# VH-VL binders against q9uuj3r425to622: the designs that were tried, part 21

Target 1, 198 residues: q9uuj3r425to622
Amino acid sequence: SSLTEDNLIVSLVPKILAYLLDAYSYERDEEVLSCVWTTEVPLKDAFDLKSVLRKTDNVESVLNACVEKYTLSSITCSLRLCLLEFPDSLIRSSFYDYFKAIYTTYTDFEDLDHRLYSIKKCLLHLHSTPLHILEEIIRHLSAYAISIRMKDGQIRHLAKIISPCVLRPPDDLNIIPVEDTHPTLLVIDLINEFENLF
Key: E = the ipSAE of ESMFold2; O = the ipSAE of OpenDDE; V2 = 0.75 times the mean of E and O plus 0.25 times the DockQ between their complexes.

## First folded at step 11 (VH-VL; framework fv_acimtamig)

Design u2 (at its last look DockQ between E and O 0.56; V2 from the best seeds 0.66)
Fold by ESMFold2, look of step 11:
Structure u2 (fold): chain C 198 residues (1-198), chain A 123 residues (1-123), chain B 106 residues (1-106)
Amino acid sequence: as target 1 above (198 residues)
Amino acid sequence: QVQLVQSGAEVKKPGESLKVSCKASGYTFTEYYMHWVRQAPGQGLEWMGIINPSGGLTSYAQKFQGRVTMTRDTSTSTVYMELSSLRSEDTAVYYCARDLEDYDSSGPYFDYWGQGTLVTVSS
Amino acid sequence: SYVLTQPSSVSVAPGQTATISCGGHNIGSYSVHWYQQRPGQSPVLVIYDDSDRPSGIPERFSGSNSGNTATLTISGTQAMDEADYYCQVWDYRTVVFGGGTKLTVL
């Protein structure tokens, strides 16, 4: 429920990200490492892992004990499920149409400073918990993208996968319409410009 | 073939900023990450950071965090490195160096380097 | 931060074999790359991925990497090999260079 979900998300997200960071150092399969956040996972496995993680004080111990059943992609999917259960996206859904207008109008390189200004203005209006979680996730994804020197297509795919956690429309379904690409474009800018934004 | 041509030597005063350019030719500029490495007189190589010239993704060595900015202009196939609040220990030759085309778990190695740009910081 | 340690200098007679070490904790799990730098010039890649030679590098340059030590070996050392040599790895999102070794041929 919402009474405990902020506290749960605050405690789980940093621990899961720290586990992933350490686990990247041991993953020798280049193809597995490049798809950690984007590989499809049986949803039951991700939900099972999320349920177990919510009951434990020791995230590392649980994840290590289940390494054969729960791949790195299961862990990233479980994290995304936690964020999707949050009542609103990390950037409040009231900004959905604001950014739709920004990314419809200011698409060129010359417009980057305008988009960055708009993002910075938005970040100043976030409450501290969503802002902290957003910063930690984008820091992690920016570092991950650098660590494997992602190409543009890989960054776009990663951004698409993460975008529902970051910015969703303010409706009961909480899904991004297929024709709306601005949440993906926003996450691309967040990843690429992390050093300038946070 | 592949060439990385850097801007010319500069003399700067403490507190100023330096900005070195590196113009790439002979390959698809946006498909290779670019690194910056400096070398103080008589000293070893010191990595400063990395940029993806396509989308501008950057990462900086901790020592330079807050003082360094790396940018690019895809229309001119040029990367830039700017270092602010200069001091005498920033006197060095600054190099750009090209990464690999595709990710490889061996990590980056640099087969192509710019010619180097000497920046001297003195009053 | 990961650290690579090299000797400050190595001396060898012409025609002899020079070995330059690069020490690091579990460096055998990294891919090690080596650069030659002559005075006043940009570095030149001489070994990549532990033991591979780029096109144009003489066969007398070789490399190995295991345990806590990577090694650059130059057999039949010539006067033109006198230079500074650096090892390098990638540690997550950071390039790490060794401190450099001055090879003297005398």
Scores: ipSAE 0.754, ipTM 0.886, lowest interface PAE 1.0, mean pLDDT 89
Fold by OpenDDE, look of step 11:
Structure u2 (fold): chain C 198 residues (1-198), chain A 123 residues (1-123), chain B 106 residues (1-106)
Amino acid sequence: as target 1 above (198 residues)
Amino acid sequence: QVQLVQSGAEVKKPGESLKVSCKASGYTFTEYYMHWVRQAPGQGLEWMGIINPSGGLTSYAQKFQGRVTMTRDTSTSTVYMELSSLRSEDTAVYYCARDLEDYDSSGPYFDYWGQGTLVTVSS
Amino acid sequence: SYVLTQPSSVSVAPGQTATISCGGHNIGSYSVHWYQQRPGQSPVLVIYDDSDRPSGIPERFSGSNSGNTATLTISGTQAMDEADYYCQVWDYRTVVFGGGTKLTVL
């Protein structure tokens, strides 16, 4: 049921993120660390890992046990797959056109306050569960980004990868990124302005 | 030439806030991270935090969490560091320091420093 | 948190080689940077990425890093080299400084 799926994700996502945070602290290869979220992995690996993670009540133990089999990128990809299995994006698809309008109208740096206002207004209308998950993910990504000192292009690339989990078009059943850029722009603002939004 | 020019010395009372500015010139301001480092009299260097080129992302040392705020003004090429709830132990010279280029993934080092701002906290 | 350990002081005669150590657990896996600070002045970068030297820094300054110890070496030490020296690394999300070493040129 949808309730079961929600409960699973609410429990799973924070644990995966906590594991990643810990893993970051031990990774001394900056090149590896810098592409944990952006490196492509075999989909089979990601799906296999997702399957295992969804069946366990001890995420950390499972991840520790499979460190030789799966990379950190496999973990992040598995997490994204879990999020994509939601009936809707974290920000409801009903806001898709709302944000399309916002990011069409407010494109300049000076318009940041208007975008932030619009984002905050949207966040107030989200249910507690997706809001919480969104907050945790964005908090993690913001912390990750600053820790590896991402440049703007890297943040944009990260945002592009995560945006399907955050905001999808209505009735979108495909994993293929949409041509629209406003979901990516939204995630960029979410990451860059986390402290101002949450 | 790269220059980091900081605001002048300040005297504060316990409980007050300080705000130090660092004006950058001689390079593309929006391409470099900036750090703040302080040094108490006769003591070593203490890292306070980092702010990204756009000013949207910050990370602070745990010791200063909740008390420190770093901001950037792109229009004036200035970075700010505000520290609230000042204590006598906050008496120090505060430095802004430029990070390495974004292309360098070897971890931050500071190739240019401000001249320092002395802040004295006394009752 | 990650900790860097430096000797509090090192003394050397003019013309001799000064060696300043920076100890840290598996510090060899980090990039170590070094700063010189003369009295009343701002720190100056003298070594970055373990052994690279910025423009304007004399060749007598060199660095190495392996195992649990990074080392700043000053050959042919001069009076002007008398200063405090700090090692520094980046531990995930945190800049870490050593406690500093006062180099005295006798």
Scores: ipSAE 0.645, ipTM 0.866, lowest interface PAE 1.0, mean pLDDT 92
ESMFold2 (binder alone), look of step 11: mean pLDDT 93; pTM 0.951

Design u3 (at its last look DockQ between E and O 0.74; V2 from the best seeds 0.00; counts 0 for: pae E 3.4 > 2)
Fold by OpenDDE, look of step 11:
Structure u3 (fold): chain C 198 residues (1-198), chain A 123 residues (1-123), chain B 106 residues (1-106)
Amino acid sequence: as target 1 above (198 residues)
Amino acid sequence: QVQLVQSGAEVKKPGESLKVSCKASGYTFTEYYMHWVRQAPGQGLEWMGIINPSSGLTSYAQKFQGRVTMTRDTSTSTVYMELSSLRSEDTAVYYCARDLEDYDSSGPYFDYWGQGTLVTVSS
Amino acid sequence: SYVLTQPSSVSVAPGQTATISCGGHNIGSYSVHWYQQRPGQSPVLVIYDDSDRPSGIPERFSGSNSGNTATLTISGTQAMDEADYYCQVWDYRYVVFGGGTKLTVL
């Protein structure tokens, strides 16, 4: 691939999300649609698809050609794998303890404004590329969640799955989510309060 | 019994903002999505957006993106809809409507409606 | 954007059967819901999930949905049934209403 990692993030991620958005509109099985991001898939499939996606200049064509071989969940898993391969999370790992403190202090529903303020402040310090990718992902997930009328528990599960892509601890080399819950809580707020944050 | 009670009629000028409230009672407020639908005089129903009263998650019709804000107060079981940069075309009756979740259904339908709030935008 | 098409008006004599159509591309794959709105009143759900009837709605109201057309049927139409009727579906990310049909009972 002639694309740098930055170019891959900027071009590949939005295209995958756009494809998924389109795919949702044609999926009539509610059970399938409700689990697109949460269904576990063989890692081999996700890695194989990721490899193919990284080598193509036409993401949509590749995904259309692979529709019989890969599920939508395979696509979402591949996307997550791509994001996890970045040197750092979309929100810099330097903010890990910052948000740990925030979500330890402001735990109540009435504290939402304080959390949102803290999130906004962080977003102002992000570079344009990771901020843009974050916005696209959260926008997508927010729209997806509301479309299938997710309950809070479902949103939490979704947030847990995507949180390693959003906020990782410093020097984390493990793709398994950490025991800390504040990254998940952060993503929940990002999804639920997208319109207020972006 | 389920009731959705909306705020009273308003008169606004172009460029101003409107904010309509919808107070819910007779059911668990946080367990049902709420929608806003408006109807211009002599016209049909137009969907504006949806809000999860529990989480605050919202989604708006494209037509109103950037101009509409839906919020909720769980302590008072009230949903709010704010529309900014008002135009004469925004003159309408605005309705809140409860989304009855049916797992066997492919989408929302509205089993209860507010009484409607007339907002008139005129110079 | 997904579009639902309704006739602007339908007329029926008292006691006769009124039929209101709602057209949409492959609408049969959607769940169609119907609302009645009398003048000066809020809409009322009369049919949901194509053919299910809410409690309190008379049995003379029925619905069907197949192919490209959903249909609201009112048998034994009464004067009180004079109203605007709207079909509605959920397309991904948004609610879609038909343009509405004015039912006149002659």
Scores: ipSAE 0.335, ipTM 0.765, lowest interface PAE 1.8, mean pLDDT 91
Fold by ESMFold2, look of step 11:
Structure u3 (fold): chain C 198 residues (1-198), chain A 123 residues (1-123), chain B 106 residues (1-106)
Amino acid sequence: as target 1 above (198 residues)
Amino acid sequence: QVQLVQSGAEVKKPGESLKVSCKASGYTFTEYYMHWVRQAPGQGLEWMGIINPSSGLTSYAQKFQGRVTMTRDTSTSTVYMELSSLRSEDTAVYYCARDLEDYDSSGPYFDYWGQGTLVTVSS
Amino acid sequence: SYVLTQPSSVSVAPGQTATISCGGHNIGSYSVHWYQQRPGQSPVLVIYDDSDRPSGIPERFSGSNSGNTATLTISGTQAMDEADYYCQVWDYRYVVFGGGTKLTVL
């Protein structure tokens, strides 16, 4: 059922994020660590791992048993694929044009407080499941970004990669039009302002 | 030419809060992460946290989580550290320190330090 | 959290070689940085990335790191080298300092 699948994603996401957090502490290849969320992987590898993860009640044991087969980037890509199967984006797609208007109107640093107010109002209207998942993902990405000391361009790239999971159009769930930058800009604000928003 | 100039010494009472400033000059303020480190009298160095001066993103040592707040003002090239609910154990010299961020894979290290701000919390 | 262990003090005669150790589990997998702090002064970076010297640091300062021990070496030690010395690593999200070693030149 759809409720059962929602509950499975609720339990999977925190466990995958906890595994990644632990794995970051052992990854000594700084180039690999800096690109964990942004490295392109063969879609076959990500789908294979996704199918295994959806069948397990012990995420850590599966990931540990397959550590030489799956890269950290395969794990992050599999997580993103799971989120794309969620019935809507984490921020409901009905907010897509709302945030397009916000990020078209309030573009500067002096407008940050208005953007934050708009985001906070949106978060109050999310159901508990997508809100929980969003908070855990943004918490993780905020910690990751500061931990590897990302520059602004790297944060923007990261935000672009995850934005389809966060906010996408109602009619085209997996494709954000290239001219629409507001989903990326929203994710940048979520990452940079996590403590103020959650 | 790089210089980090901190606010002057302070005397505080238990329960008050402190706020130390660190003004950066001689480099592009937003290109380098800033850290805060303190040192109690006769003790070693204790890391408190890191701030990205471009975004304002912060991360704090677990010991100080919930008591420390780090902020910045890009127009004055200044970072701030606020520590609340002061105790006598918070008596220390507080340093800002610049993190070299040129994509070196060696992790953060501090090439320039402020002069330090002595904060005395006396009962 | 990760712990760095330094001896409390090291004594050396002028002109001799001082060695200051920094112990940690598999510290050889970390990049180790070293700071000198004279009394009443701010710390000064003397070695970074295990063995590299910042500009202005004399060649007599050197560093190494392997296994469970990183070492700061000062050859031809001078009276002006009397100071506290700290090792430091980044342990994902956290900066960790050693407890410090007081170098006495006698």
Scores: ipSAE 0.366, ipTM 0.762, lowest interface PAE 3.4, mean pLDDT 87
ESMFold2 (binder alone), look of step 11: mean pLDDT 93; pTM 0.953

Design u4 (at its last look DockQ between E and O 0.10; V2 from the best seeds 0.00; counts 0 for: pae O 12.4 > 2, placed apart)
Fold by ESMFold2, look of step 11:
Structure u4 (fold): chain C 198 residues (1-198), chain A 123 residues (1-123), chain B 106 residues (1-106)
Amino acid sequence: as target 1 above (198 residues)
Amino acid sequence: QVQLVQSGAEVKKPGESLKVSCKASGYTFTEYYMHWVRQAPGQGLEWMGIINPSGGLTSYAQKFQGRVTMTRDTSTSTVYMELSSLRSEDTAVYYCARDLEDYDSSGPYFDYWGQGTLVTVSS
Amino acid sequence: SYVLTQPSSVSVAPGQTATISCGGHNIGSYYVHWYQQRPGQSPVLVIYDDSDRPSGIPERFSGSNSGNTATLTISGTQAMDEADYYCQVWDYRYVVFGGGTKLTVL
């Protein structure tokens, strides 16, 4: 199915992100909070939660009922599975080699403005639905990173985990070649520069 | 020992931009987030935003969205705050303040502040 | 946005106990930090995490936080304590300051 056509997917992502924002305020364990997006989760649990979320229009009720059974990491994993279900990434895969060239050429701090210009050009060419979802996810991750004052290594790890949702190769595979770091570097720039990009 | 030394006082006209620097010394610059706080004459403290000087991650108070930009230069251990489209209400002392080294669920508190930079917007 | 409310001023005689309140909805669920600011100077942290004193802050400074009110207490108040005092919290991704309280020692 197409991301631009699915009204439930459009509604589900922001509701899950809003639930996570509220839940962060009640999480007192610093180590748990820092790993919400990166903790490994049994795949069955994430698929089960995704299936339940698709059957309801009351995300908050479902998530509250699951608090004993599913962790916050199960919720973030389920969200990522929803995004991976579509054959294309939020930034169209036709931009994959474009950004590979950008992140091979403009590699240091003085080149940041060139990278930001390239990202803004790309954003102008996204359809409204992928752009909205991308903006909401990056807004959430930027705020989350600030809320716990993430170190750069933590931001890089988070960006690596999210990158298949954001930019994948043109093939119908959800696999980024190991030698290709530019999807991670792109997500790092999206998170760090959210205020300047959106 | 930790020091935060800010640029000198400025006088500006409405519609101009200001840019205040904060040079850090006595610690590893990239390990601590930095905040900007301002104080209008006779008024209280007003938070403006936060920057991670290592990777440049920023977040701004909603009041200043679209007018404020925070940047840094790791080679000089300096953080910058730029405020555009100045108005007389922007007359204030501007402070930089250092966050904690590591995440603490109690949030930031500031035991190291710059000396402040008075910016006067008039005419 | 989250709001912290402080009285504009508090007056005490030397040697008396001063109490400065910081009101906020469910502020007891936050960690409250307190700053002293003398005229023409940068703020100085005097209490963090509701009740802890930084090194170099006299024992006569103490703090508490429960329900809807955090309190800075200065016992045996001295002339050098005359200053403005601010409470502060971190509300998710925003720093919030109280409006400030001018402490007068007369």
Scores: ipSAE 0.676, ipTM 0.849, lowest interface PAE 1.2, mean pLDDT 88
Fold by OpenDDE, look of step 11:
Structure u4 (fold): chain C 198 residues (1-198), chain A 123 residues (1-123), chain B 106 residues (1-106)
Amino acid sequence: as target 1 above (198 residues)
Amino acid sequence: QVQLVQSGAEVKKPGESLKVSCKASGYTFTEYYMHWVRQAPGQGLEWMGIINPSGGLTSYAQKFQGRVTMTRDTSTSTVYMELSSLRSEDTAVYYCARDLEDYDSSGPYFDYWGQGTLVTVSS
Amino acid sequence: SYVLTQPSSVSVAPGQTATISCGGHNIGSYYVHWYQQRPGQSPVLVIYDDSDRPSGIPERFSGSNSGNTATLTISGTQAMDEADYYCQVWDYRYVVFGGGTKLTVL
């Protein structure tokens, strides 16, 4: 059921993020650390891990036990897969065109305030559950970006990867139109302006 | 020194709403989550919900969903908790409690508490 | 929902060691926090993250957590330690309290 799925995601996502946060502190390879979210992994590994994570009540224990088997990128990919399986994006698909309009209109740096206003307005209309998940994810990514001193290009890449989880087009589960960049732009603003939005 | 000062005791009737305030001082208000916890007479602590530093994000215990609203006023460093459709069972001391860390793997725990606000609901 | 179980009451003689348990399924996988509440007062954090002690809390307070049981230990119990004690965990956006334990110092 939708409720069960929602509950699972609400429980699972923060646990994974918490684990990752801790894991970052132990990762000594800067190259690995810098691309934890962007490195491609075998989908089979991500799906397998996702399957295990969704069946456990102790995510941390599972992840600790799997540390030799799965990379951090496998974990992040598994998390994204979980989010993509959600009935809708964290920001409802009904806002897809709303943000398309916003990011078409307000494209300049000086228009940031207008974009932030629009984002805040949207966030006010989100339910608690997706809003919480969104906050957790964006907080994590924002902190992560800061910690590794992520450059704009890296943030864009990260945003592109995570954007399908944040804002999807209506009635589309896995495919984002290549021509539509506003979900990515939205996530960029969410990451960069986390403290102003949440 | 961190202080959480709550509004005074209230007497309400069933069906009415209560709104308790918690004024924070002695720390950066916009950096900490705030929780509300209540305690019925002779009973244990019951978590009601959490509000994030900006006030834009809230999460409520299932028991109070639909009846509780938490808000923040950054300009006055005050957090509010409103509970509607009051019942006799809502008679309790209501506490605001500061969350020590906004993001910690250990999760929220409360290092500072308000003095509590007694709300009595009686016909 | 996650449930924490505490004994309703514990009694100890002055100077003796008081032990208060907090039971929960795989509670060892959580960080457990403990609060002391004296009559007519607000709760006070006495242990956080299973075993860490906030500044100002006496060293006689200690905590542990493993398996299905977290434990608050008060060594050399004093009259002033008479209070209600609550364990607490976070179940990812839900804070859960135990039912509380009344500690009586005989």
Scores: ipSAE 0.006, ipTM 0.528, lowest interface PAE 12.4, mean pLDDT 89
ESMFold2 (binder alone), look of step 11: mean pLDDT 93; pTM 0.953

Design u5 (at its last look DockQ between E and O 0.64; V2 from the best seeds 0.00; counts 0 for: pae O 3.3 > 2, grease 19.9 > 18.9)
Fold by ESMFold2, look of step 11:
Structure u5 (fold): chain C 198 residues (1-198), chain A 123 residues (1-123), chain B 106 residues (1-106)
Amino acid sequence: as target 1 above (198 residues)
Amino acid sequence: QVQLVQSGAEVKKPGESLKVSCKASGYTFTEYYMHWVRQAPGQGLEWMGIINPSGGLTSYAQKFQGRVTMTRDTSTSTVYMELSSLRSEDTAVYYCARDLEDYDSYGPYFDYWGQGTLVTVSS
Amino acid sequence: SYVLTQPSSVSVAPGQTATISCGGHNIGSYSVHWYQQRPGQSPVLVIYDDSDRPSGIPERFSGSNSGNTATLTISGTQAMDEADYYCQVWDYRYVVFGGGTKLTVL
């Protein structure tokens, strides 16, 4: 990704998350609220919104002016697309096999302290920009999950959708094996344990 | 039979902390959210916050943000509420209450309550 | 912050119908729940989701919710119904209780 692309994402993420947080408080349909991050949208709509957001100095004005055209799910999808354009995931891909080993060894609640220790060590080695973006995303998702009282299956689904932004295989790997659930499990721990990790 | 059993009454001084426990039995502890609600003498019910005992996620009423901490221990099916920097206005009965949402309902309601824990803050 | 307003007290004669109101802007768009609290006791759920009764609650307890007012109705009011009554909603991440209504049966 270009230097201007990286700087745009750093500028946009907090503004988009603040807009979403405010918008949640006005949505009275709990079924709509529960799927804001997981509803599939036409990719054209998400790419169009992303393109408009990259050109603006005023994210709130753009999102408010386009409210009839774009749903909250379009906004979350656009954010995810921005994060996927990074050359590497927020937790750098060199940790992919490290966490695979952790989440195949320490699978139960009783092992939580071992997993948390491993995550904390990883966070200390992240550069400040991806660390701050990760923290803001997980802070938002943790607040969102509890605010709509997500059940465990809903949290797992949310984590699955977000996981490619958080942890992807290294460039040298061909593809994510279908059996690899550890990126989803990592995001579940990040969401549930935000206060202990950040 | 569903039961929520809370720790006993306490007397505290201003500036101290309180920690109330709520032990759940008769149901799968991790399947239901738990809330804390307090009631000052002669006053109404005041919501303090919510915890998901499965993952430990919490959210607190704005008034208590920064002073309240809710935790749980899944091995003992127990939820804890800690309130710090106590003052006389914190004198109240503190309740835990089990969240229940029917499949066709969009909001929590509380079908079971603990017996309450009286905490008195006085000098 | 969303506010629920209840009258401080309601008095009824035995056998008559008591109505306890819970006012809120567009409360009809919320699911309203009601609790009974007798002196020295924990609250007890008497109505949930506007009008449904939990098992063990007499049929003389009923509820409605429309516009800006939810109402708890107790028909054939008995002395044992003397208690405090609270309405409650969920307003995005927050539980909101009404101020409570003391029902007196004379």
Scores: ipSAE 0.551, ipTM 0.823, lowest interface PAE 1.9, mean pLDDT 87
Fold by OpenDDE, look of step 11:
Structure u5 (fold): chain C 198 residues (1-198), chain A 123 residues (1-123), chain B 106 residues (1-106)
Amino acid sequence: as target 1 above (198 residues)
Amino acid sequence: QVQLVQSGAEVKKPGESLKVSCKASGYTFTEYYMHWVRQAPGQGLEWMGIINPSGGLTSYAQKFQGRVTMTRDTSTSTVYMELSSLRSEDTAVYYCARDLEDYDSYGPYFDYWGQGTLVTVSS
Amino acid sequence: SYVLTQPSSVSVAPGQTATISCGGHNIGSYSVHWYQQRPGQSPVLVIYDDSDRPSGIPERFSGSNSGNTATLTISGTQAMDEADYYCQVWDYRYVVFGGGTKLTVL
């Protein structure tokens, strides 16, 4: 059951991301394109889409058929929901305190190398499946970020939204404490330094 | 005032590599994307690529993928562009160009340019 | 790849209005920017976001963009306006320049 679920996600995530990349190229509304990942959507829509996506062997066909029904933001939200259904974050929750310490200690720009080293070290300890998914997501987000030339605040916002999928606290699958910003900071570094990390 | 000062002209042979520098001043270096654009003699502007403020993310024109590397050094406020496996066709003036910091603009445009670096590739 | 098409050259008499076109499929959906390049100099931004003018650029420079054509207009053209002009857009991950237009002031 767990293996099947993992395999499904491994197949689903890249396909969704590929679809989004294609969709970006056709989207000419700058406002829409700039907030594809940050726009709030009705959860019902995201859940409905998620359910449909998880039952299909042809993700692209489903998404194409539903293009009038679902926004790009609904797709990204559905993807996040899929990731949140994992029993753990892509980076194991066991690293939560590890990164908390890192981002408490290395807060300055000149400390970037130390953070990157710590991230790389962590990545070396991840299983192939979550690592692959993480890489694909971060690659996508990095490409997306540069395509719309995200500013720091925008990247931070994006990172905040995606961080629950990347790093969760132990025994908490859905909520990152507001006082804990290191998951967001981690994702910021992942996005900004993708080529240096992967 | 914003200034982008590039390295001096270079003469290269086919197969060699070039590395042009662009030193930025007069603004917060770590907040702006930087682009590289070249122009062959008597030809138009050709976009080469973009590098993000941190230097950890780049995007290159397809034509240069595999040959171009953009980097930046925050400590010196300098951006670098390296182009390998040079050909005669790579003879051009190379420009660094600052991406604007405008939240109201979607696509990049270049508000400041370096003075250009002439690179001549000849046998 | 997305392509921007400019006329190779435009000639205008001093004091007259010069019009430089930039053609692209559905270019009206893009933000078009324009650069002036005088001989031996670096390009200078003269119009951004279709019609906005940077500080220091004379009011005689204006821009528009609709349909399949963006247009740079120079009213009351002066000798100093003789230069190459380039339009530019962003097509998801790539900057695209027009071929450039040589403006000659006769």
Scores: ipSAE 0.038, ipTM 0.682, lowest interface PAE 3.3, mean pLDDT 90
ESMFold2 (binder alone), look of step 11: mean pLDDT 93; pTM 0.951

